# VH-VL binders against Glutamine--fructose-6-phosphate aminotransferase [isomerizing] (glmS): the designs that were tried, part 19

Target 1, 141 residues: Glutamine--fructose-6-phosphate aminotransferase [isomerizing] (glmS), of Sulfurisphaera tokodaii (f9vpa4r286to426)
Amino acid sequence: VIEEIKNAERVIVIGAGTSYHAGLYFSIELNRLGINSLPVIASEYYNVRSKKGDLVFAISQSGETIDVLQGIRMMRNSGAKIISLTNVIESAIARESDYKIYMRAGPEIGVAATKTFTTQLASILFILSVLKKENLKKMEK
Short names: E, the ipSAE of ESMFold2; O, the ipSAE of OpenDDE; V2, 0.75 times the mean of E and O plus 0.25 times the DockQ between their complexes.

## First folded at step 10 (VH-VL; framework fv_zimberelimab)

Design v4 (from r2 with heavy chain G107N; at its last look DockQ between E and O 0.75; V2 from the best seeds 0.00; counts 0 for: pae E 6.6 > 2)
Fold by OpenDDE, look of step 10:
Structure v4 (fold): chain C 141 residues (1-141), chain A 123 residues (1-123), chain B 110 residues (1-110)
Amino acid sequence: as target 1 above (141 residues)
Amino acid sequence: QLQLQESGPGLVKPSETLTLTCTVSGGSISSSSYYWVWIRQPPGKGLEWIGSISYSGRTYYNPSLKSRVTVSVDTSKNQFSLKLNSVAATDTALYYCARTFYGDLYNSAFDIWGQGTLVTVSS
Amino acid sequence: QSALTQPASVSGSPGQSITISCTGTSSDVGSYNLVSWYQQHPGKAPELMIYKVSNRPSGVSDRFSGSKSGNTASLTISGLQAEDEADYYCSSYTSDSTWVFGGGTKLTVL
């Protein structure tokens, strides 16, 4: 996962609702690290033109978000690789991803996805921490 | 509270075009999370999905009807419409407009329905 | 686009539990957790009862529950009441980015 992010020409972070906001944060932090990243609202996936070399980071609590699913399919068809962050093992989005990350947040029952949003951020922060570490190593060389 | 209401002619002649409009009230049709849907039900029969459209105009159609169906949205009027060309008797049905949430958190189903409008195809 | 398969009718006595099956394919019910169930009383529009296989919208009785195994989804109604008499339809998202409905099940409360 980390290598894919590092080697990507662009990281497209796609999500809906709360997951989009998590993705927005992720995208901003990636850009701060010098990694070209674009946040995408899932409902507007069709406005994004992806290509080979792009990496799609899909965030969906349920793993069944239709707009996200349609988005990653479109982007995959253009040659993009797919990494998913979901809360449900073997969900539709997970199964259609090259790399699968599971939040292990347990079932989300509330209307407000506070629990899963927190776990999304935790996962994203962990990824960012690893990326930062790798970036530091590169600077030392 | 968001409500949907179908409107249009109740009678259409064979080979003509059926046009229906769904008026959205109590909320904006320009929501990034929702799709607006047409569903029909022939008398005494089951439900059939016709098509969906996003507020931005992205459409999906039932393959069996795709060649004859056009769904459109008018954000200025807070409406979306259905056009069905070359109608036949088999197109006689109660036509519903509905809403679907395509987001992550909430349902991905038809959660809000209109009351339906009967369209009869007859010469 | 083939319809999902439901039994034509089911019946039960008040207080009993009944189950309605909805069988699809690996391209719809089997591939997605996007099965929904609708209740339709005579002369009324359908009402969403279950979404994403097992979730209830606000206001829907907890007597209604949903599950899925393989290509078959199920709606269970516990503590059957007279008001539950209606037609029930399942629906699923498909691999073609479309929606499909079941043929409907008429539930009679004896």
Scores: ipSAE 0.690, ipTM 0.894, lowest interface PAE 0.8, mean pLDDT 93
Fold by ESMFold2, look of step 10:
Structure v4 (fold): chain C 141 residues (1-141), chain A 123 residues (1-123), chain B 110 residues (1-110)
Amino acid sequence: as target 1 above (141 residues)
Amino acid sequence: QLQLQESGPGLVKPSETLTLTCTVSGGSISSSSYYWVWIRQPPGKGLEWIGSISYSGRTYYNPSLKSRVTVSVDTSKNQFSLKLNSVAATDTALYYCARTFYGDLYNSAFDIWGQGTLVTVSS
Amino acid sequence: QSALTQPASVSGSPGQSITISCTGTSSDVGSYNLVSWYQQHPGKAPELMIYKVSNRPSGVSDRFSGSKSGNTASLTISGLQAEDEADYYCSSYTSDSTWVFGGGTKLTVL
């Protein structure tokens, strides 16, 4: 998935609620690394015109977030490739993505969702750490 | 706590347009996380989803009703509305407004319901 | 007929467990983990009991549980009590971007 991120003309990061905030952080850090990125609130997906060359990074713990699913469907129909970050292997969002990352998460108890946000951030931080390491290697050329 | 309250006529003549309004209190209708929903229940029968709308006006409709239904939102009044054209006796039902999320980490179900308002279609 | 099939009625004695089925298709229950269950007492609005197949909202007794297999979702009520007597509806998201409900099941506590 690292090569897809590095080669994309733009990385569109889509999520709802706390997943949007995790995506916002990811998008900010991608831009700091020189990778063009746009964070998108899932319910506002219709305001974003995607095209061939875009990579959509979809964040959904359940893999069933309806606005995310509708957003990736629209953007894939416009030529974008889809990568998903989910916790459910056979979820609708995972099934409809080109590339899949699965979060390492403990069980979610119906009272608290804080563990899910932490797991999303951990996955994002790992991706960023690999990208940052690659960036440092390029500077040593 | 957030509450939903339906309002509108209890009696509508056949072929006329039914208009119902749902008022949101204890919270804002202007949220990117929520969809606002109309559901009906004919007397002694089951539930039927009519349609949903976001704060920004995006709608989804039951295909069986789509030709006759309009759902709208007025964020300045903290309200959303249902219009059902050309009503018939089969449109007699208890009409509920409700809330759902299309977002992550919250209920993807109808978690808040109004008390319902009965609408009778007769001459 | 309704888009999701539920038995018209079920009954049980206090303390027993009962299960209510909700059968859809591969385009709804089979494709999405967005099945929910609602309890409706006479004269009242429905109340959410189970969402996303098996999750309970806060305040719902752990006597209520949900599951699905293939195109069929199930609501199980253990330790049946008199207040459980009500109508129960399932719902599911569909591949046509719509929501559908089951026809409802009347639970009688004997």
Scores: ipSAE 0.098, ipTM 0.701, lowest interface PAE 6.6, mean pLDDT 85
ESMFold2 (binder alone), look of step 10: mean pLDDT 90; pTM 0.933

Design v5 (from r2 with heavy chain S108T, light chain K52R; at its last look DockQ between E and O 0.75; V2 from the best seeds 0.00; counts 0 for: pae E 6.0 > 2)
Fold by OpenDDE, look of step 10:
Structure v5 (fold): chain C 141 residues (1-141), chain A 123 residues (1-123), chain B 110 residues (1-110)
Amino acid sequence: as target 1 above (141 residues)
Amino acid sequence: QLQLQESGPGLVKPSETLTLTCTVSGGSISSSSYYWVWIRQPPGKGLEWIGSISYSGRTYYNPSLKSRVTVSVDTSKNQFSLKLNSVAATDTALYYCARTFYGDLYGTAFDIWGQGTLVTVSS
Amino acid sequence: QSALTQPASVSGSPGQSITISCTGTSSDVGSYNLVSWYQQHPGKAPELMIYRVSNRPSGVSDRFSGSKSGNTASLTISGLQAEDEADYYCSSYTSDSTWVFGGGTKLTVL
């Protein structure tokens, strides 16, 4: 996963609702690390033109968010690789991803997806921490 | 609290165009998390999905009705509409507008419904 | 568009548990965890009871539960009450980016 992010020409972070906001944060942080990243609201996936070399980072708690699924399908068809962050094993989005990350947050029952959002951020922060660490190593060389 | 209300003529002649409007209150139609949906139910029969539209105007239609159906959205009025061309008696139904939550919470379920409006196709 | 298959009717006595099946195909129920169930009382609009196969919206009784195996989803109502008498519809998203409903099941409480 980390290598894919590092080697991507662009990281498209796609999500809906709360997941989009998590993705927005992720995208901003990636750009701060010098990794070209574009946050995408899932419902507007059709406005994004992806190509080979792009990496799609899909965030969906249920793994069944239709716009996210349609988005990753479209982008995959253009040659993009797919990494998913979901809370449900073998969900539709997970099954159609090259790399699967599971939050293991348990079922989200609340109307406000605070638990899910927190776990999404935790996962994202972990990924960012690894990326930062590697970036530092590169600077030392 | 978000509410939906259908409006339009209760009677339409065969071959004419049925036009219905759904007024959204208590919330904005311009939400990226939802699609706005039309569903109908002939008297004494089951539910049939007609079509959906996003706030940005992307539409999905029932294949059986696609050639005759147009769904549109008016963000300025916080409304979305259904047009069904060339109506026949078989189009007589209770027509519902509804909201589909495409986000993670409710998946793609229809979580909010209008009360429905009866449209009768008759000469 | 072919409807999902539901039994036309089911019945049960108060306090019993009943199950309503909803059979689709690998292109809808079998492909996605996006089955929803709706309750409709006479003269009323449908109400969402279950979403994503097994989740209940806020305000829905825990007597209602959902599951799925293969191409068949199921709605179970435990502790049947008189107020549960209604029509029940399943729905699923399809691989063609459409929605399909079941034919509906009339539940009678004896």
Scores: ipSAE 0.379, ipTM 0.816, lowest interface PAE 1.5, mean pLDDT 92
Fold by ESMFold2, look of step 10:
Structure v5 (fold): chain C 141 residues (1-141), chain A 123 residues (1-123), chain B 110 residues (1-110)
Amino acid sequence: as target 1 above (141 residues)
Amino acid sequence: QLQLQESGPGLVKPSETLTLTCTVSGGSISSSSYYWVWIRQPPGKGLEWIGSISYSGRTYYNPSLKSRVTVSVDTSKNQFSLKLNSVAATDTALYYCARTFYGDLYGTAFDIWGQGTLVTVSS
Amino acid sequence: QSALTQPASVSGSPGQSITISCTGTSSDVGSYNLVSWYQQHPGKAPELMIYRVSNRPSGVSDRFSGSKSGNTASLTISGLQAEDEADYYCSSYTSDSTWVFGGGTKLTVL
């Protein structure tokens, strides 16, 4: 996954609700690392034109967020590759992704996505930490 | 907490246009996490999804109604509306507005419903 | 692509368990984990009981559970109580980006 992010012409990060906000943070940090990134609110996926060379990072704990699913379908049909961050094996979003990252999340009973956001953020921070280590290696030369 | 209230005429003549409004209170219609929905229930019958709209105006419609239906949103009034053209007796129903949740909590189900408003299409 | 099929009625005695089926196709129930269940008491709006096949929103009793196998989803109500007497509807997302409902099931508690 790290190499796909490093090699992408643009990383499009798509999510709904709290997943969008986690994705916004990821996109901001990617841009600070010199990786071109665009955060997308899932319900507005029609406003984004993707192309071959784009990488779509789709965030959905359930793997069934409809606007995310529709967005990755449109963007894959335009040539983009899809990475999903979800907690459900064989969900619709996971099944339609080229690469899959699974996160652990507790049950979402009665909680306003607090556990989901924390788990998503932890996964994102781990990815960012690896990317930062790669940048430090380049600077040592 | 969020509440939905339907308003509009209780009686509409055949071939006229039915217009209903749903007022959102206790929350904002301008959230990217929701679609705002119209669902109807003919007397003694089951539920039928009519259409959905996002805060930004993205719509989805039941194909059987698509040629006659328009759903719109007015964020300044915190309202969304249904227009159904060329009504017939088969459009007599209890009309509900509802909300879907698109975040990871409810997984795109209709989690909040209005009380419903009866619309009769007759002479 | 078709409306979801539910039994017209189901009955049970207090304390028993019952199951309501919801049969769709591979283009809806079979392809998506987006089945939800609604309870509707007479004169009232529907209320969400189960979402994403098997999840309960806050405030819904754990006597309500959901499952899916192939193209058929199921709502199971254990420990039946008189207040469970109502109409129950399933719904699903379809591959045409639409929502469909089942025809409804009247649950009678004897």
Scores: ipSAE 0.174, ipTM 0.712, lowest interface PAE 6.0, mean pLDDT 85
ESMFold2 (binder alone), look of step 10: mean pLDDT 90; pTM 0.927

Design v6 (from r2 with heavy chain Y106S; at its last look DockQ between E and O 0.60; V2 from the best seeds 0.00; counts 0 for: pae E 6.6 > 2)
Fold by OpenDDE, look of step 10:
Structure v6 (fold): chain C 141 residues (1-141), chain A 123 residues (1-123), chain B 110 residues (1-110)
Amino acid sequence: as target 1 above (141 residues)
Amino acid sequence: QLQLQESGPGLVKPSETLTLTCTVSGGSISSSSYYWVWIRQPPGKGLEWIGSISYSGRTYYNPSLKSRVTVSVDTSKNQFSLKLNSVAATDTALYYCARTFYGDLSGSAFDIWGQGTLVTVSS
Amino acid sequence: QSALTQPASVSGSPGQSITISCTGTSSDVGSYNLVSWYQQHPGKAPELMIYKVSNRPSGVSDRFSGSKSGNTASLTISGLQAEDEADYYCSSYTSDSTWVFGGGTKLTVL
């Protein structure tokens, strides 16, 4: 996962609702690290033109978010690789991803997905921490 | 509280075009999280999905009706519409407008419905 | 577009538990956890009872529950009450980005 993010020409972070906001944060932090990243609202996936070399980071609690699923399919068809962050094992989005990350947050029932959002951020922060560490190593060389 | 209300002619002649409008109140139709949907139910029969449209105008149609159906959105009026061309008796039905929330956690279902409007196709 | 398969009718006595099945294919129910259930009383619009297989909207009784195995989704109504008498429809998202409904099930409370 980390290598894919590092080697990507662009990281497209896609999500809906609360997951989009998590993705927005992730995208901003990636750009701060010098990694070209674009946050995408899932419902507007069709406005994004992806290509080979792009990496799609899909965030969906249920793994069944229709717009996210449609988005990653479109982007995959253009040659993009797919990493998913979901809360449900073997969900539709997970199954259609090259790399699967599971939040292990347990069931989320509330419309306001606060628990899931927190776990999404935790996962994102972990990824960012690893990326930062790798970046520091490069600077030392 | 968001509400949907169907409006249009209750009677349409065969081969003519059926036009219905759904007025959205209590909320904006220009939400990126929702799709606006048309569903119909012939008298005494089951439900049939007709089509959906996003606030941005992206449409999805039932394959069996695709050639005859057009769904559109008017953000200025906070309405979305259904046009069904070349109607026949088999198009006689109660027509519902509905909302689908394409959210991450919740939704992906028709969570808000109008009361429905009966359209009869008769000469 | 093939409709999902539901039993035409089911019946139960007050207090009993009944289950309504909804059978689809690998292109809809089997591929997605996007099954929803609707209750429709005579002369009324359908009401969403279950979404994404097993989730209840706010205001829906916890007597209603949903599950899925393979290509078959199920709606279970526990503690059956007279007010539960209605038609019930399942729906699912499909692989071609469409929605399908079941044929409907008439529930009679004896």
Scores: ipSAE 0.610, ipTM 0.879, lowest interface PAE 0.9, mean pLDDT 93
Fold by ESMFold2, look of step 10:
Structure v6 (fold): chain C 141 residues (1-141), chain A 123 residues (1-123), chain B 110 residues (1-110)
Amino acid sequence: as target 1 above (141 residues)
Amino acid sequence: QLQLQESGPGLVKPSETLTLTCTVSGGSISSSSYYWVWIRQPPGKGLEWIGSISYSGRTYYNPSLKSRVTVSVDTSKNQFSLKLNSVAATDTALYYCARTFYGDLSGSAFDIWGQGTLVTVSS
Amino acid sequence: QSALTQPASVSGSPGQSITISCTGTSSDVGSYNLVSWYQQHPGKAPELMIYKVSNRPSGVSDRFSGSKSGNTASLTISGLQAEDEADYYCSSYTSDSTWVFGGGTKLTVL
């Protein structure tokens, strides 16, 4: 997944509601790392022209968010590759993605304060941490 | 808390246009958390989804009705509307407005319903 | 034009458990975890009982549960009570990006 993000011409981050806000944060941090990124509200997917070389990062806790599903279908049909971030194995969004990341902390550990936004951010922060560490390794070489 | 109320004519002549309005109370129609929905139930029969509209104005329609249906939103009045063109006797039904979710729960269910308004298509 | 198949009626005695089936296809119930169930008392609007196959909204009794296997979803009502007598509808998302309802099941409490 890391290599796909680093090599993409553009990372389109699609989500609905609170997942969009997590995606907005991710997109901002990607741009700070020099990775071209565009955050997209899922219901507005028709306004985005995707192409080969684009990577779509789809955020859906349930993996059944219909606007996200429709958006990734359109963008894959235009040549983009799809990474999904979901909490449900074999959900519709996960099944239709080229790469899958699962948020597992919530289902196995019952924490009363756990929220969809928090679990999405934790996954995003981990990805960003790995990207930042790889950038530091390159600088030292 | 949040409530939906249908309003409009109870009687419509064949070939005319049915217009119904749903007023949202105790919440905002501009909320990015919801889609606004029309569903109908012919007398003594089951439920039929007509169409939905997002907070941004995007519409989704039942293919069997798509050529005749328009759903719109008026944020200044906190209302959304149904227009059904060229009505016939088969369009006689109890018409409900409802809401469904945007975001992680998008498309999962219709969680709040209006009380329904009966529309009869008759000469 | 696809519809979900439900039995026309089911019945049970107070205290029993009953199950209402909702059979679709691999293009709806079989492929998506977006099945919901609605209770409708005479003269009233439908009320959401179950969403996303097995989840209960706040305020719905834990006597109501949902499941699915293959192309068939099920609503189970345990500890049947007189107020459970109503019409029940299932609904599912389809691969055509639409919603379909079942034909409805009349539950009679004996």
Scores: ipSAE 0.076, ipTM 0.667, lowest interface PAE 6.6, mean pLDDT 83
ESMFold2 (binder alone), look of step 10: mean pLDDT 89; pTM 0.924

## First folded at step 11 (VH-VL; framework fv_zimberelimab)

Design x1 (from v3 with light chain S97Y; at its last look DockQ between E and O 0.61; V2 from the best seeds 0.00; counts 0 for: pae E 4.9 > 2)
Fold by ESMFold2, look of step 11:
Structure x1 (fold): chain C 141 residues (1-141), chain A 123 residues (1-123), chain B 110 residues (1-110)
Amino acid sequence: as target 1 above (141 residues)
Amino acid sequence: QLQLQESGPGLVKPSETLTLTCTVSGGSISSSSYYWVWIRQPPGKGLEWIGHISYSGRTYYNPSLKSRVTVSVDTSKNQFSLKLNSVAATDTALYYCARTFYGDLYGSAFDIWGQGTLVTVSS
Amino acid sequence: QSALTQPASVSGSPGQSITISCTGTSSDVGSYNLVSWYQQHPGKAPELMIYKVSNRPSGVSDRFSGSKSGNTASLTISGLQAEDEADYYCSSYTSDYTWVFGGGTKLTVL
């Protein structure tokens, strides 16, 4: 997934409600890292023109958010690749994605032991952490 | 708390246009979290989804009714409306307005309903 | 024709458990976890009982549960009470913001 994000011409981040706000944060941080990114409110997906080379990062805890599902269908039909971040294995959004990140799957001991850990944001922060470490390594050279 | 109330005529003549209004109270019709829905129930029969309108004005209709149906929103009055053209006796029903959502909280369920208003089509 | 199939009626005695089925196709119930169930008492508007197949909204008794297998969703009511006597409807998303309801099931508590 990291390589797909680094190599995308543009990362379109789509979500509804609180997932949109998590996606907005992700998109802002991606742009700060030099990765072209566009945050999209899922209900307005029809206003977005996508193309081959775009990567769509779809955020849906249920994997059944209808506006997100319709958005990724449209963008995939236009040539974009789809990465989904969901909390339900084999949901509609996950099944229709090229790459899948499941918030529900994790190690038994886990990278987090707290009851209050927010799965969407935690997944986003982890991805950003890896991207930031790559950037720091290049600067040190 | 958010509530929905239908209003409109109880009696409409065949071939005329039925117009119903739903007033939203305790919340905004412009909320980006919700779609606004019309559903009907003929006396003694089941529920039929008519159509709905998104917070941004995009409409979606039951294909069987699409040629006769218009749903619109008036944000200044906090209302949305149903217009059904060329009514016939088969359009006699209890008409409900309802709310649905597009976020993850409920996953596309009709979670708030109006009380319903009976419309009779009679010559 | 585009309705989900429910039995016309079911019945049970107080304290028993009953199940109402809702059968669709692979393009609706089978493809999406977007099945919901509504209870309607006579003269009243429908009320949401179950959404996303198996979730209960706040205030709905844990006697109500939902599931699905393949193209069939099920509503199960345990510990039947007289107040459960009502009509029950399922609903499913199909595609492109299109929705269908089941034909309804009349539950009689004997």
Scores: ipSAE 0.274, ipTM 0.730, lowest interface PAE 4.9, mean pLDDT 84
Fold by OpenDDE, look of step 11:
Structure x1 (fold): chain C 141 residues (1-141), chain A 123 residues (1-123), chain B 110 residues (1-110)
Amino acid sequence: as target 1 above (141 residues)
Amino acid sequence: QLQLQESGPGLVKPSETLTLTCTVSGGSISSSSYYWVWIRQPPGKGLEWIGHISYSGRTYYNPSLKSRVTVSVDTSKNQFSLKLNSVAATDTALYYCARTFYGDLYGSAFDIWGQGTLVTVSS
Amino acid sequence: QSALTQPASVSGSPGQSITISCTGTSSDVGSYNLVSWYQQHPGKAPELMIYKVSNRPSGVSDRFSGSKSGNTASLTISGLQAEDEADYYCSSYTSDYTWVFGGGTKLTVL
């Protein structure tokens, strides 16, 4: 996962609702690390022109968000690799991903998906911490 | 609270076009989180999904009806509509408009329904 | 578009538990966790009872539960009450980006 993020020409972070906001944060932090990233609202996935070399980071609690699923399918068809962050094991989005990351959180059914958002951020922060460490090592060489 | 209400003619002649409108109240049809859906139910029979439209205007239709169906949105009126061409007796049904949340909450389910409007196809 | 398969009717006594099956294919029920269940009383619009296989909307009794195995989803109603007598429909998203309904099940409370 980390190597894919590091080597991607562009990281497209896609999500809906709360997941999009988590993705927005992730995308901003990636850009701060010098990793080209674009946040995408899932409902507007068709406005993004992806290509080989792109990496799609899909965030969906249920792993069954329709626009996210349609988005990653479109982007995959263009040659992009797919990493998913979901809460449900073997969800549709997870099954269609090259790499699967699971939040391992309990069920979320509330409109205000605070639990989901927190776990998403925790996962994102962990990934970012690893990326930062790798970046520091690169600077020391 | 969001409410849906169907409106249109209760009687349509064979081969003519059925036009129904769903008025959305208590919320904006331009929300990016919902699909606006048409479902019908022939008398004494089950439910049939007709099609839906997203806020962006993307449409999806039942393959069996695709050639005859058009769903559209009028944001200025906070309405969406169904047009069914070349109607026949088999199109006689109670027509519902509904909402689908395509996110995680109520994922891809029809969580809000109109009361339905009966459309009879008869000469 | 092929409908999902439900039993035409089921019955149970008050206080009992009943299960309604909904069988689809690998292109719908088997592909997604997007099965929903609806209750319809005579002369009324359907009401969402279960979404995404096993989740209940706010206001729906915890007597209603859902599950799925393979291409078959199930609605279980525990502690049957007279008001549960209604038609029940399952629905699923499909790989063709459409929705499909089951044929419906009439539940009679004896």
Scores: ipSAE 0.818, ipTM 0.922, lowest interface PAE 0.7, mean pLDDT 93
ESMFold2 (binder alone), look of step 11: mean pLDDT 89; pTM 0.922

